# Ledger of designs, part 176: miniprotein binders against p81326

Target 1, 226 residues: p81326
Amino acid sequence: MLHFGGFIMEINHISKILEKEREEYIRNKVEEYLKQGFSKDDAVNKANQSWRTYIGHRIQDVIYNLLKKFLKDSGLKVTTDKALNNRNLPEELDKVKRLIAINYGEYLFLPDADVIVYKVENNDIKIIAIISVKNSFRERRFETTYWKLKLKESPVTSHIKVFLATPDKDNEISYKCPNGKPKKMRIILEYELDGIYFLKEDFEETEKAKHFGKIVEDIIEISKKL
Short names: E, the ipSAE of ESMFold2; O, the ipSAE of OpenDDE; V2, 0.75 times the mean of E and O plus 0.25 times the DockQ between their complexes.

## First folded at step 17 (miniprotein)

Design Z42 (at its last look DockQ between E and O 0.88; V2 from the best seeds 0.84)
Fold by OpenDDE base, look of step 17:
Structure Z42 (fold): chain B 226 residues (1-226), chain A 101 residues (1-101)
Amino acid sequence: as target 1 above (226 residues)
Amino acid sequence: GPEEILEEAEKLMEEAYKLIREARELLEKGDPESLEKALKLLEKAIELLRKAIEKIQKALDQGVPEELRKKLERAFFMAEWLLFFAEWLLEYIKERLERQK
């Protein structure tokens, strides 16, 4: 059917819809911070930071719920780093937490893992993929790449796929060489990560850079090889 | 037969998609009346999509040739995908309405 592509593309509107709240959100937060005694400049800066956190969380929740729904029938499970931040974890989640941990000698730290996909087979847990969700790349541009590289350093975690999901609202990584100039961020992220999935229509598609609609199929395929 | 069921499901999906687009347009207006209308459209769209999904699933359960199976599975995925969006949008609009009270 000619319109199937259109159906998938509707998900792109989520980011756009949420972004329309920004002006109201910022105004309200600025007012709040002014009442707390901050200067106007500080209030604006804090409000902007709050917005980034807020919008990022909302997009992450959508992606989490989507993956949870679409991976369920394949026997795949989904969790988040936030869910792992508990002193008393169920055995399954405790194992998941340990299987994504990065060794720093005296300490183990978790990578940023907005969404974690895993399967349970024969009482063993296999981590399949970590999905980092970013609305914008103003801060921590290569943090996801750092975590991917760190995960590669251990035979325990080297198999874990790391994906980036983004609406790329500021068009920072949508194209590799816009106007003939290479975009370092796009090139590096695409090179180092296992995939970039866009929640938008206008981007340069490659083998690793795809529309978000492909992520479910890709994860399922990877899971069959593990 | 299963082919006919697929066609019926696709029609339901197209109708649902139209309603979702209309709902999204109403959301852009942002007034309470528009939002309430959008909710009604989305509820109808969700119903249509659920029917489509059920039809597709029933066809798949009957056993079909591989080529038709692939088409049905694709349609199934698309219907579920659109349903997810419609349900998200429904909830979002409800939240917006609550904030306006």
Scores: ipSAE 0.853, ipTM 0.929, lowest interface PAE 0.6, mean pLDDT 93
Fold by ESMFold2, look of step 17:
Structure Z42 (fold): chain B 226 residues (1-226), chain A 101 residues (1-101)
Amino acid sequence: as target 1 above (226 residues)
Amino acid sequence: GPEEILEEAEKLMEEAYKLIREARELLEKGDPESLEKALKLLEKAIELLRKAIEKIQKALDQGVPEELRKKLERAFFMAEWLLFFAEWLLEYIKERLERQK
């Protein structure tokens, strides 16, 4: 008997496995910062910040590699914000960077675009989607929605789908009305974004809030419409 | 025929799935002996998944009715999905063992 539902859920264990490193990671980082001369309170705060950066990078790398693997046969290419920040960019990536950048007068900024999916047809580049990877929503909780709104302001970027990918281990956006109280963050994110993809089992599934395994099919379908 | 190929591939995938779950349980124990055993289980699971993928691809290459083609494509996606996880877990456990040396 085939357990396709169980198969798709195995990827959720990556976040859980990585989270088991937290205690040791923070302990080692606190010791490191104390040796650098920071106070106990500062060392703890810096260690927690370091962990959030570390775990975010680890999960982003998984998502990047997964999308790269599963989208290649559909003619779709994948890159990252880190790759776009290199000073000596290949022409193709320089075009990708310019196609997602937001103009603020004398300043040019990239949106929160941890992973970017695009296609190349006859030397033309079409941006399909950007994916923001979030592990917690304690600060800058609506940054992704802001970038979606900015992209919508221009006809040249308004087609770009903006997705959020998250393990949401602390259940900050997993349900719309837990205990009868509306969760503004979940409601606003779902309303404004093109999709939220959860790297866990326990969340309220909707047309826009889906298990992460659905993201590949969704991106392929979108690419056929462009 | 192609239906038999799909059934055999699904059997390989189910066996690999059980090995992957057992490897995760061994990782929770965390001792070097358990981690070494988990590596061996994952290597076997990866071999089974690659074999399933090969069988599915050859069946798709032969041309099949649309209904069977959809089933084969779904099985292919699931096998590749499990393979991605198994490969990630294998590398993770290798890293864990290296830290313990």
Scores: ipSAE 0.806, ipTM 0.906, lowest interface PAE 0.7, mean pLDDT 89
ESMFold2 (binder alone), look of step 17: mean pLDDT 88; pTM 0.891

Design Z43 (at its last look DockQ between E and O 0.84; V2 from the best seeds 0.84)
Fold by OpenDDE base, look of step 17:
Structure Z43 (fold): chain B 226 residues (1-226), chain A 101 residues (1-101)
Amino acid sequence: as target 1 above (226 residues)
Amino acid sequence: GPEEILEEAEKLMEEAYKLIREARELLEKGDPESLEKALKLLEKAIELLRKAIEKIQKALDQGVPEELRKKLERAFFLAQWLLFFAEWLLEYIKERLERQK
């Protein structure tokens, strides 16, 4: 039984493996931007930004594919905000898009929704959860919280669970009170969101902060209550 | 019986896990020869995991007591989880090899 925990933990290596590409990636991008006429400082900054986007996308893809696989047998479906950015959507996805939209009076906007989990029952779509995937929290630290709060404001969307999935590579939110000092970001994110799922071992586990291996079970359980 | 099948599946999973760890270690070396060896290990691991999954599924289909069912379902989940990682790692290494050419 003890050895089974190790099987789940192997997923933690994905982030670590991908991060090893950073130095090479940055070097190549800096060279590219220098050739485009940018200064050295600008080239480095642009390269770093490009890396953040790149690595974030790769981790998001892994999480998307994982959830898609593990939720399929439960009759749950998975999509992304990117897939919803189409003028000609299939009817099902068009409904999904409308059911996650946030009202700003004259305008409807979509929350950041890296992964969207929903089910179809009796021709009705029910949105179950939105998963935000973040590799680091250098920018937009509370954006996911903002979207959660906005979703709560409408009876149409208030039931939607919002989860954060992260390897937390910089240990920004892994612990609530490291060295006796409260980490504001961890405390707020854990309080406001429905759950935080870590793709790492070294974190403070709580009722809402769990290893990513628990997310499938949690989503399935939520889906049964809707 | 189903208990024996579970034990067999767990052995397959443990063997697969060992191979995956070895493959990951080879990936860290990063040279083409190591990467090719890693691919072979992962292919074997994937095969073992698929066999484990099939065995577990067959046991579940036969009807088992609730306690054993829970154990089988847990094993099933773990096998699928490890399989997902192995397949991802396989694809990642293939991509790395292609970039080195």
Scores: ipSAE 0.840, ipTM 0.921, lowest interface PAE 0.6, mean pLDDT 93
Fold by ESMFold2, look of step 17:
Structure Z43 (fold): chain B 226 residues (1-226), chain A 101 residues (1-101)
Amino acid sequence: as target 1 above (226 residues)
Amino acid sequence: GPEEILEEAEKLMEEAYKLIREARELLEKGDPESLEKALKLLEKAIELLRKAIEKIQKALDQGVPEELRKKLERAFFLAQWLLFFAEWLLEYIKERLERQK
């Protein structure tokens, strides 16, 4: 008998494997910051923040490469916020950047758009979805919902789906009512976002909260409706 | 026929899945000998998955009934999904092994 569920779930091990690097990473970063003249307390704070950035980028790279592989045959293209921040941006990516940027008077900011899915039809670019990648939620708990709300404010961006992809290693949003108490963070994220995709097995599945293995099918189906 | 091709591909996928699990267990040990063994298991798993994908694609090219086509497309997706993980793990282990030299 074939273990189809087991096949789809193997991706969950990427986060677990990478997390084993944390202890060594933090130790090395503390030493680096101490050499730069920071106090012990500042070095520890900076090292922990550096780890959060590092692990987030590592998981983002996996998600980017996966989506790029699985979406290309459906005519869907994938880019990242890092690619959009380069100088001398190719014309196609410059258009993508302009289509998702939020105007704050004299300032222009990209939303929390770690991975961007778009298509090109008749020389026009249509943004399909933005995927925000988060390993933990302690310091930036609702940033993704803010960007969804900002994108909804304009008719030119209101169609863009905003997804959250997370291993949720500390079970911060895995359940709506753990121990019978409403979990505000899970409830608000699920209400406001278009979907939450978990890179783990143990979470409360709903119409919007699914295993990451569903994201490819969902994005393809959305693209057919636009 | 296409039903037999699907069965053959599924057997290859199950064997590859077993090898991937064994490679993850060896990665947990972490010593260079275990990492080299894990790398060999993953190379074999990748070979089996690519063979399964090829068989499934050939069956789809034959113009199969809709119900069987859906099963083949699901198997194709899952083989590609597992292949993505196997390739990622292979490169991760190669990097780990190189750092230990």
Scores: ipSAE 0.828, ipTM 0.919, lowest interface PAE 0.6, mean pLDDT 89
ESMFold2 (binder alone), look of step 17: mean pLDDT 88; pTM 0.891

Design Z44 (at its last look DockQ between E and O 0.89; V2 from the best seeds 0.83)
Fold by ESMFold2, look of step 17:
Structure Z44 (fold): chain B 226 residues (1-226), chain A 101 residues (1-101)
Amino acid sequence: as target 1 above (226 residues)
Amino acid sequence: GPEEILEEAEKLMEEAYKLIREARELLEKGDPESLEKALKLLEKAIELLRKAIEKIQKALDQGVPEELRKKLERAFFLAEWLLFFAEWLLQYIKERLERQK
């Protein structure tokens, strides 16, 4: 009989595998910054920040490619914020960008939308979901919830599901009440977002906090209702 | 029949899973010889998974009762998921080896 837990959980190891590069990466970056004239303390701080950005992008790329593979046969397309910030946008992606943008008077900004899932029906584009990929919650801890709230303010964007995908290796949001004390970040994120998908085995599972392997079925199901 | 095909595919998937886990252990050692062995194991695992996927698709193409169809579709999903990881890990190890040369 198939070992569902083992097979589907293998992808959860990507964060652990990539973390093994951390020490080498930091060492190389510190040397680079020292050569640029930074102090040792500043070089280390900059190197650590560079690492957090690097690892986050590596995990985002995996999630993008996985969703692209598994959603294609359901008529769902996937793009990224990086692709949408390209100066030479194809017409389809330009429409996607405009459909998720938030109006702030004279300014138009994209939400925290690392990965975007949409469908095309008769040349019309419908945005299904936005996935924010977070490796760490050191900065902009609630940015994803802010964007969900902004999307809910307009009838045009209120249908868009906003998900968080995370390995959460340091258990910052894995449990609601670790040691009997409410974890504010987990509780608020789960309340405000449409779902949290964990790239690991050990977390408190709820109706909104799920194993990452569930995300494909959930997105397909949502797309059928729109 | 399609039930036998499903069992054969499941055996291939279990063997591929074992090879992938062994490759991860070798990656943790990190020396070039271990990384080269991990590549060979992953190439074999990918081959087994592609064979399992082909067998599952063949069984689905024959037309099957709904209950067996659901089992085949589940197996297909799991094989494709594991294949995705195996391919990612293979590429990662290739990049590691190139950096060491």
Scores: ipSAE 0.764, ipTM 0.893, lowest interface PAE 0.8, mean pLDDT 88
Fold by OpenDDE base, look of step 17:
Structure Z44 (fold): chain B 226 residues (1-226), chain A 101 residues (1-101)
Amino acid sequence: as target 1 above (226 residues)
Amino acid sequence: GPEEILEEAEKLMEEAYKLIREARELLEKGDPESLEKALKLLEKAIELLRKAIEKIQKALDQGVPEELRKKLERAFFLAEWLLFFAEWLLQYIKERLERQK
C-alpha cells in the first residue's frame, strides 16, 4: 500500500506537537521565577533549563511506552533508570540494576539509561539494549558515547547494545557532512554507538542511522542472538 | 480469503490515517471547538484501527502461505504503530482541553 511509510512517520509529529508548548511554558516559568526573586536573566535561563528537562521527559515517556508495547509479545521487558532508583527493588529489577552497573573501583555507578530492554530466560536476566533519549544535544553531547565505551570495558556488560533515539530538533546530527563539512558529533555518535534512531524524516540514513520505526525489529533481532 | 481480509484491513487503516491527519490539523488550530472535533475523529480512527488489527490477527490465525503471512505481519505492525500514535494524540488533546478549563 502506497501510504505505509506515512503511517510510521506520524510518530515524528510528537516532538513537533510538544514543542509548540514551549513559548507558553517558558512564559509561565519565567513569571514563576521572577516571583521567587530571581533576576530576569536568571529567570529566563532557569525557565529554558526547566523546559529542556520537561520536554525530554515527555519524549522519553513516549519512547518507553512504545517499546514496552511493541516488545511485549516477543517476551522482552522494558524498564528505566528511574525505576531502578529504589532502595527496595523487586528481585528482577535488582538483578537488572546490577547487570548494567559500571565498576569504578570502590564504587558502582549506573550509566544513563533512559530505557533498558532485557529478557528473562531460564531464570537468568540478559540485558539486551540501553536506549538514550535526547531531544537536543546542547549539553552532554557525548555522554551516551562515554557510557557505551564504559560498558564495553567489562565482559559483563560488553554485549549490551546502546542506542540513541532523537528527533534531533536542531538538526545537529541529521547529516554527516552537510555542505561538505563533517559534523563531528554525528560521525562520532554513529561510530561509537550501536545505532541512532531518528524521530524525523529529514536525515541521512546509513547502516547505523535509521528511522525510529526500525528500532523494534532491530532489538528483537539482537535479542535472538543472545 | 486471507488476501481479501488484508485488503479490507488496509482500507480501514487508510481511512484511519486520514482521520488522524485531520485531527492533527485541527490540533494546530488549538481552539476548544477544534480540539473537540479532533477527539471525535481520533476516536473513530482508533475504532477503525482496532478493527483492522482484529481482521489481520484472524487471518494470521487461519494459517497462510509465508508470503502472505509476511504481508499480514507488516500490516499488523503498521496498524499497531498508527494506533499507538492515535491514542497518544487523543490523550494529549484531552490534557490540552483540561488545561484550558
Scores: ipSAE 0.863, ipTM 0.934, lowest interface PAE 0.6, mean pLDDT 93
ESMFold2 (binder alone), look of step 17: mean pLDDT 88; pTM 0.888

Design Z45 (at its last look DockQ between E and O 0.18; V2 from the best seeds 0.00; counts 0 for: pae E 1.7 > 1.5, placed apart)
Fold by OpenDDE base, look of step 17:
Structure Z45 (fold): chain B 226 residues (1-226), chain A 101 residues (1-101)
Amino acid sequence: as target 1 above (226 residues)
Amino acid sequence: GPEEILEEAEKLMEEAYKLIREARELLEKGDPESLEKALKLLEKAIELLRKAIEKIQKALDQGVPEELRKKLERAFFLAEWLLFWAEWLLEYIKERLERQK
C-alpha cells in the first residue's frame, strides 16, 4: 500500500530546509549593517528582522506556486497583493484589486493577501479565498483575523474565505489546549478564520485545522458553491 | 488493465519518494558534494514521477469504473504533489550551489 500520507507530508520539511541558511544569512546581514554604521545590537536586530521577512517570502512563494499549479485545471487563478501594487494593472487584476478592497470612508485599503484565489466566469470576477502565509507569529499575531473581520463587514467581500497556511515552526498554534492550558492564539485564529492549514505533522487536527495537503480540495469545493 | 497500470505507477512513486527523501537528507548536510548527489537523485525521482503521471493519465483516459477512477485520481494528485516538491528541491539546490561558487 502506498505511503500516501508520506508523499504529502514531505513538504513539511520546507521550514527546516530553509532554516539551515539562517546562520549564514544573519552573519552576512550583520556585517552589512555594521558597514552602514549601525551599532552591533542594532545590526543584529535588523538582521533578524530581515531573516524573518526573507524566509516568509520563500515559503509564500512555494505556496503560491503550488496553488497556482494545482488550481489551474479547475479554472481557478491565483495572484498576490504584491502583483496588485501597480499603477497600470491589466483589467482582470484591476478588478481583483477592487473586489478585495476594504472601505475606510475616504480611503480604500487592501487586506494583507499573500495569495488571492479567484475565478473568471462570463467576464465576471469572483474572489474565492485569501491565504495568509506565516512562518511564525512573533509579529502581527491577529492581523489575519483583523482582515477577516473587516472583509465580513461588506456584502462585497463577506463571502471571501480567509485561510492561514503555516509551518508553525515555534509551535505557537499547533494545539488548542496543550497540557490543559488554552492557547489563546490558536483558539482565536481557528474561531475567526475559515481554516488553518499546517505544513507539519505534529498538530491538533480539527474541522478547521488541517494539513496543508487539504487546501487544494477545500478551495475547489468552495469555488463550486460561488 | 488499468488496475495493473495503477500498481505500476504506485511502484514508481514509491521509488521516487525514496530518492526524494535521500536527496533531502543530503541537502540538509549542505556541503557541495552532498548537494551534487542530491541533484542527481532528484533528477531521477522527477523522471520516475513523470512516468507515473503518464501511466495514470493513460489509465484515466481509457475509461474506468468509478471506484478505480477515484484511486487513479488520488494517485495522480499525489504524484503531482511529490513532483512539485521534487522540482522545488531541485531548484533550491541549484541556487545553493550557485551561491557557493
Scores: ipSAE 0.870, ipTM 0.936, lowest interface PAE 0.5, mean pLDDT 93
Fold by ESMFold2, look of step 17:
Structure Z45 (fold): chain B 226 residues (1-226), chain A 101 residues (1-101)
Amino acid sequence: as target 1 above (226 residues)
Amino acid sequence: GPEEILEEAEKLMEEAYKLIREARELLEKGDPESLEKALKLLEKAIELLRKAIEKIQKALDQGVPEELRKKLERAFFLAEWLLFWAEWLLEYIKERLERQK
């Protein structure tokens, strides 16, 4: 465990030390949106959301790199929804895309599956898990739960584990009953998902809610049972 | 062994963090000489972080028990995150210095 200045280092601490840089980014984005004709209030809201999205994508990149490296020797492969949305896919990824797509009658859609873990056996693809990365719960709070429920509806996808990874900076889901009051979002996410993995130390650990440092072990164990 | 390699990587990460903090203090001063020194500190921090990541990879390749793998996982995440911020800050300071010319 790394310690800096008498406290345990975690992702949210590092993000805080760049507060002045965040403010400059937002200021520049506000000016850009104002030039596009947005009101001041709309420009500010869009700029703040732009920063949150940028950070969320960066967290996703780190998680992808980590899983790709740490799962390789277990025969597991990793891809992303961005990679699957390329129009010219290698054959292996094209198979992954087809195996995770959800049928809505005349339409086929990919679930929001930021990071996808799968294995290849004799040219056969088995999808093990998807990891949804949420930097903020201000919008679409239960999107990951929706995709879990849709994947359960088909025997082709019902085995796929659906995980959530989050820094939960604002403590929106870190505890089930803070101050004696149940947190609806935490309770529903934990009930419906196969796991919640926190990128910080301060949270209520349960069988499904754990530190992100356990995700590699969990995925490997699941892959051996599938 | 891999535990020693992880300890070395963590020391590199701690040194890199200190350099990032020093570069930030120099950025607050804002004069061109301070900004040039901040760039050099960040370049060193980035070098140390990339070396730490390489050491973590080498430790993993030696075959590790699960408890050490968890420690390597945490170190890898933090090193990659620090590297992202160091690179971002380096570019920010370069732009700041260019504006002053």
Scores: ipSAE 0.594, ipTM 0.838, lowest interface PAE 1.7, mean pLDDT 86
ESMFold2 (binder alone), look of step 17: mean pLDDT 88; pTM 0.881

Design Z46 (at its last look DockQ between E and O 0.84; V2 from the best seeds 0.80)
Fold by OpenDDE base, look of step 17:
Structure Z46 (fold): chain B 226 residues (1-226), chain A 101 residues (1-101)
Amino acid sequence: as target 1 above (226 residues)
Amino acid sequence: GPEEILEEAEKLMEEAYKLIREARELLEKGDPESLEKALKLLEKAIELLRKAIEKIQKALDQGVPEELRKKLERAFLLAEWLLFFAEWLLEYIKERLERQK
């Protein structure tokens, strides 16, 4: 069949489609912040920050819904860190929350976990993977790596795979050595994380850096080994 | 037979893909009329994809040789991915239209 690969690749357009709203969004937010009494420079900065949050959430929502759909038939479940921020959690989600917590001595904190994939077997919860979703890497470039390393420190969480999903709109991590110059961020993220999944076509593919279309099968395979 | 069903499903998928691309092009224009046309195309694409998926599932349920099974499963997965995108795009366009009112 002609264009079989194209069917999965259509997902790459989501980021591009959403990004087209940026100019309008920024304009409206700047106006809003000016009305609130901010200076022009402050308004622009705040608007840009608001946009980053907004677009990040939109992409995260897509990835969440996609994983939810495609993992369902395999008996795998998905949740988010946001869903875990509730005082009255169902027992299942309370267990999930506890099983991803990182120990800091007197305190337990949750890693950033945009999407959490887990399974229930014999009333036991097994955490399979955490997916961090990033549209851009301007801020908190190695935060996902930090959480991966922290999760590795405990036998309770060391098995949890940590993946990064990104459209990498600014080509920050798409290639390891563009023009012969190493991209530190790509190299470190690929080394430390269990995988990077790109919602784009133009990237350097490796064993750990793949198109997002591969994430479902990879998660399912991992789940069978647990 | 199952091979014929696969071919039929693939044709439906190709047709749906064409409609989705046309819908994306209309979305780029961004005017209400274009967006409404895009919605209609996507609705048709979604219908075709659902039909393709149903055909593939039916073929898989009948029992097929391993080689054909793999082809059907691949087609199934591709159809589901395309369906997901089409449904997302449909909803996105609906949201855009609502914002323009």
Scores: ipSAE 0.833, ipTM 0.919, lowest interface PAE 0.6, mean pLDDT 93
Fold by ESMFold2, look of step 17:
Formats: structure tokens, C-alpha cells, sequence
Structure Z46 (fold): chain B 226 residues (1-226), chain A 101 residues (1-101)
């Protein structure tokens, strides 16, 4: 009977499935760059960079499509930072963009919000959550926490939940105290964010660190309170 | 009755789950013959899941006691999650197979 819970867990295999194409992808990309005249060293570096961009987009697309599918019957809509950067925004998306923008004097910037969940009630838009999709934490490790803190500064955005979704294949944040020593990155991310959702099986579960399958239920519950 | 419908749907979902896991094993082998077999298993799994979802929805539409309604809603959610994964995996394997041509 425990296998019914396992049905939701199948989604956690997507990252592992995609990772298996890395070797072939890198080989093909190196060949492409060599044909363009790059040195072998440059071709390899460019191929690895291309892979990181490719895999990140593939995972983000899965998360977007999944949330769009499962939130629609709850009256929740989903968009992406890419859609919000389009030149000719529909009025609805222009409002979404303005509602998450951070004010820096003369300038307005969007937080790191790969996927945005919102609802529309009587031509009024309420931003429910933003989801940052991270495959690696080497650069800008606490970027998502910075944006959470900035959103908390204004009563207009302070209600917005900030979630991190990650396969964390390299176990950078999977455990709080690996080998008995506190992992600063995991502890701070969990403390500051509203939730961390893992696209894998093996990690330390807490009230905020959960399997990705829980994100749909959590978002729906939050939306009922707003 | 609704309880019988739930049991039937759960059997369909269990069989679909087995087919999906077998398809993942075949994907790990990666040869064209294994990929073609995985596609057929996934198409069957998707058929079973859609049938299960349809049965669950019909039972919910008729109205049921609250306890059974929660069980049906849970089964519906599980079937839809597994269906999402199965459909994604099907398209992924089609993509892999096209590269090998």
C-alpha cells in the first residue's frame, strides 16, 4: 500500500534520467565547437557551460508544466520569468511583473523567480509564490534568500512565499549536519525560505524541506488563506 | 458501487505503475529495441491510468460519503501525478529514439 505514495515520487527520477544524457551531450557539443574553430580546451569548457544551461532549462520546464497542470483546477495561474521578459506583455502579465518587482530608487528589478504562481479575482491579481529552480549552489548560493528578504520589506510583497526547488544531485544542501557538522548553506536556506522542495528521494526531511510532490498541496493551502 | 470503482481504479493504477517501472529499466539499457519496448509499455500504462481517472471522476460526480470522497480524491491525484510522469517519459523516449535513427 505504501506504493500509492510512491506514485508521486516517480517525478523525482526525472533529474537522474536527464543526467544520463550528459556524456553524449558533451561529446556532441565539443564536436560542434571544434568545427567552429575553438581549441579543444575552449570547446570542452563551452560544452560544459552549455550542458548546465540545457539541464537547468529542462528541469524548469518540467516544474512549470507540472505546476500549471495541477494548480489550474484551484484557480491558480502559473508564469515564468522568461514570459515576463517578453517585449509585448499582455496586461495580466504586466501586472504580475509589477507586483513582484523590487524598487531600487529609479530602477525596478525582478527577483530571481523562475516560476511564479498567482491568482486572479475580480480583475485583481494576488501573487501567491515564486519558485527558484537551482541545480547548483556554487555561485550566488544565497540569492534566493536575498530576494525573500527584499520581498518582506514591503506590505505589498511580504505575503509572497519563496520556495526553492532542486534535484540537489551533488548533496550540497540535502542534510543539515552531515558528519555531525552543520551545513551552513542548508541551514540558512531552510531558515530564511518558506520551503525547499527536493526532486530526489534521499535528503533530510523537515517541516520546510520536503519532497517536491508536496509543493502543490502547500501552494493550494496558502492560496486559500489569501 | 463507489467502493468497487475505487478498487478497480487502484488495480489499474498498480498495473500501470509496474509497466512504468519496467519502462524505466528498459530505458537504462538504452538500445533501440529496449526503447521501442518501453514505448509500448508506457502507451499501455497511459491507457490504464486514463481509464482509472475516468472511473474515479464518474464516482466523484455521483456524490459519495465524505470518507470515500477523500479516498477517491487521493486516488485521482495519485493517478494524475503518475500520468504526468508517464507522458513525460514517453515523450523523452521518443526523443531518444529519434536521435538514434
Amino acid sequence: as target 1 above (226 residues)
Amino acid sequence: GPEEILEEAEKLMEEAYKLIREARELLEKGDPESLEKALKLLEKAIELLRKAIEKIQKALDQGVPEELRKKLERAFLLAEWLLFFAEWLLEYIKERLERQK
Scores: ipSAE 0.741, ipTM 0.879, lowest interface PAE 0.9, mean pLDDT 88
ESMFold2 (binder alone), look of step 17: mean pLDDT 88; pTM 0.891

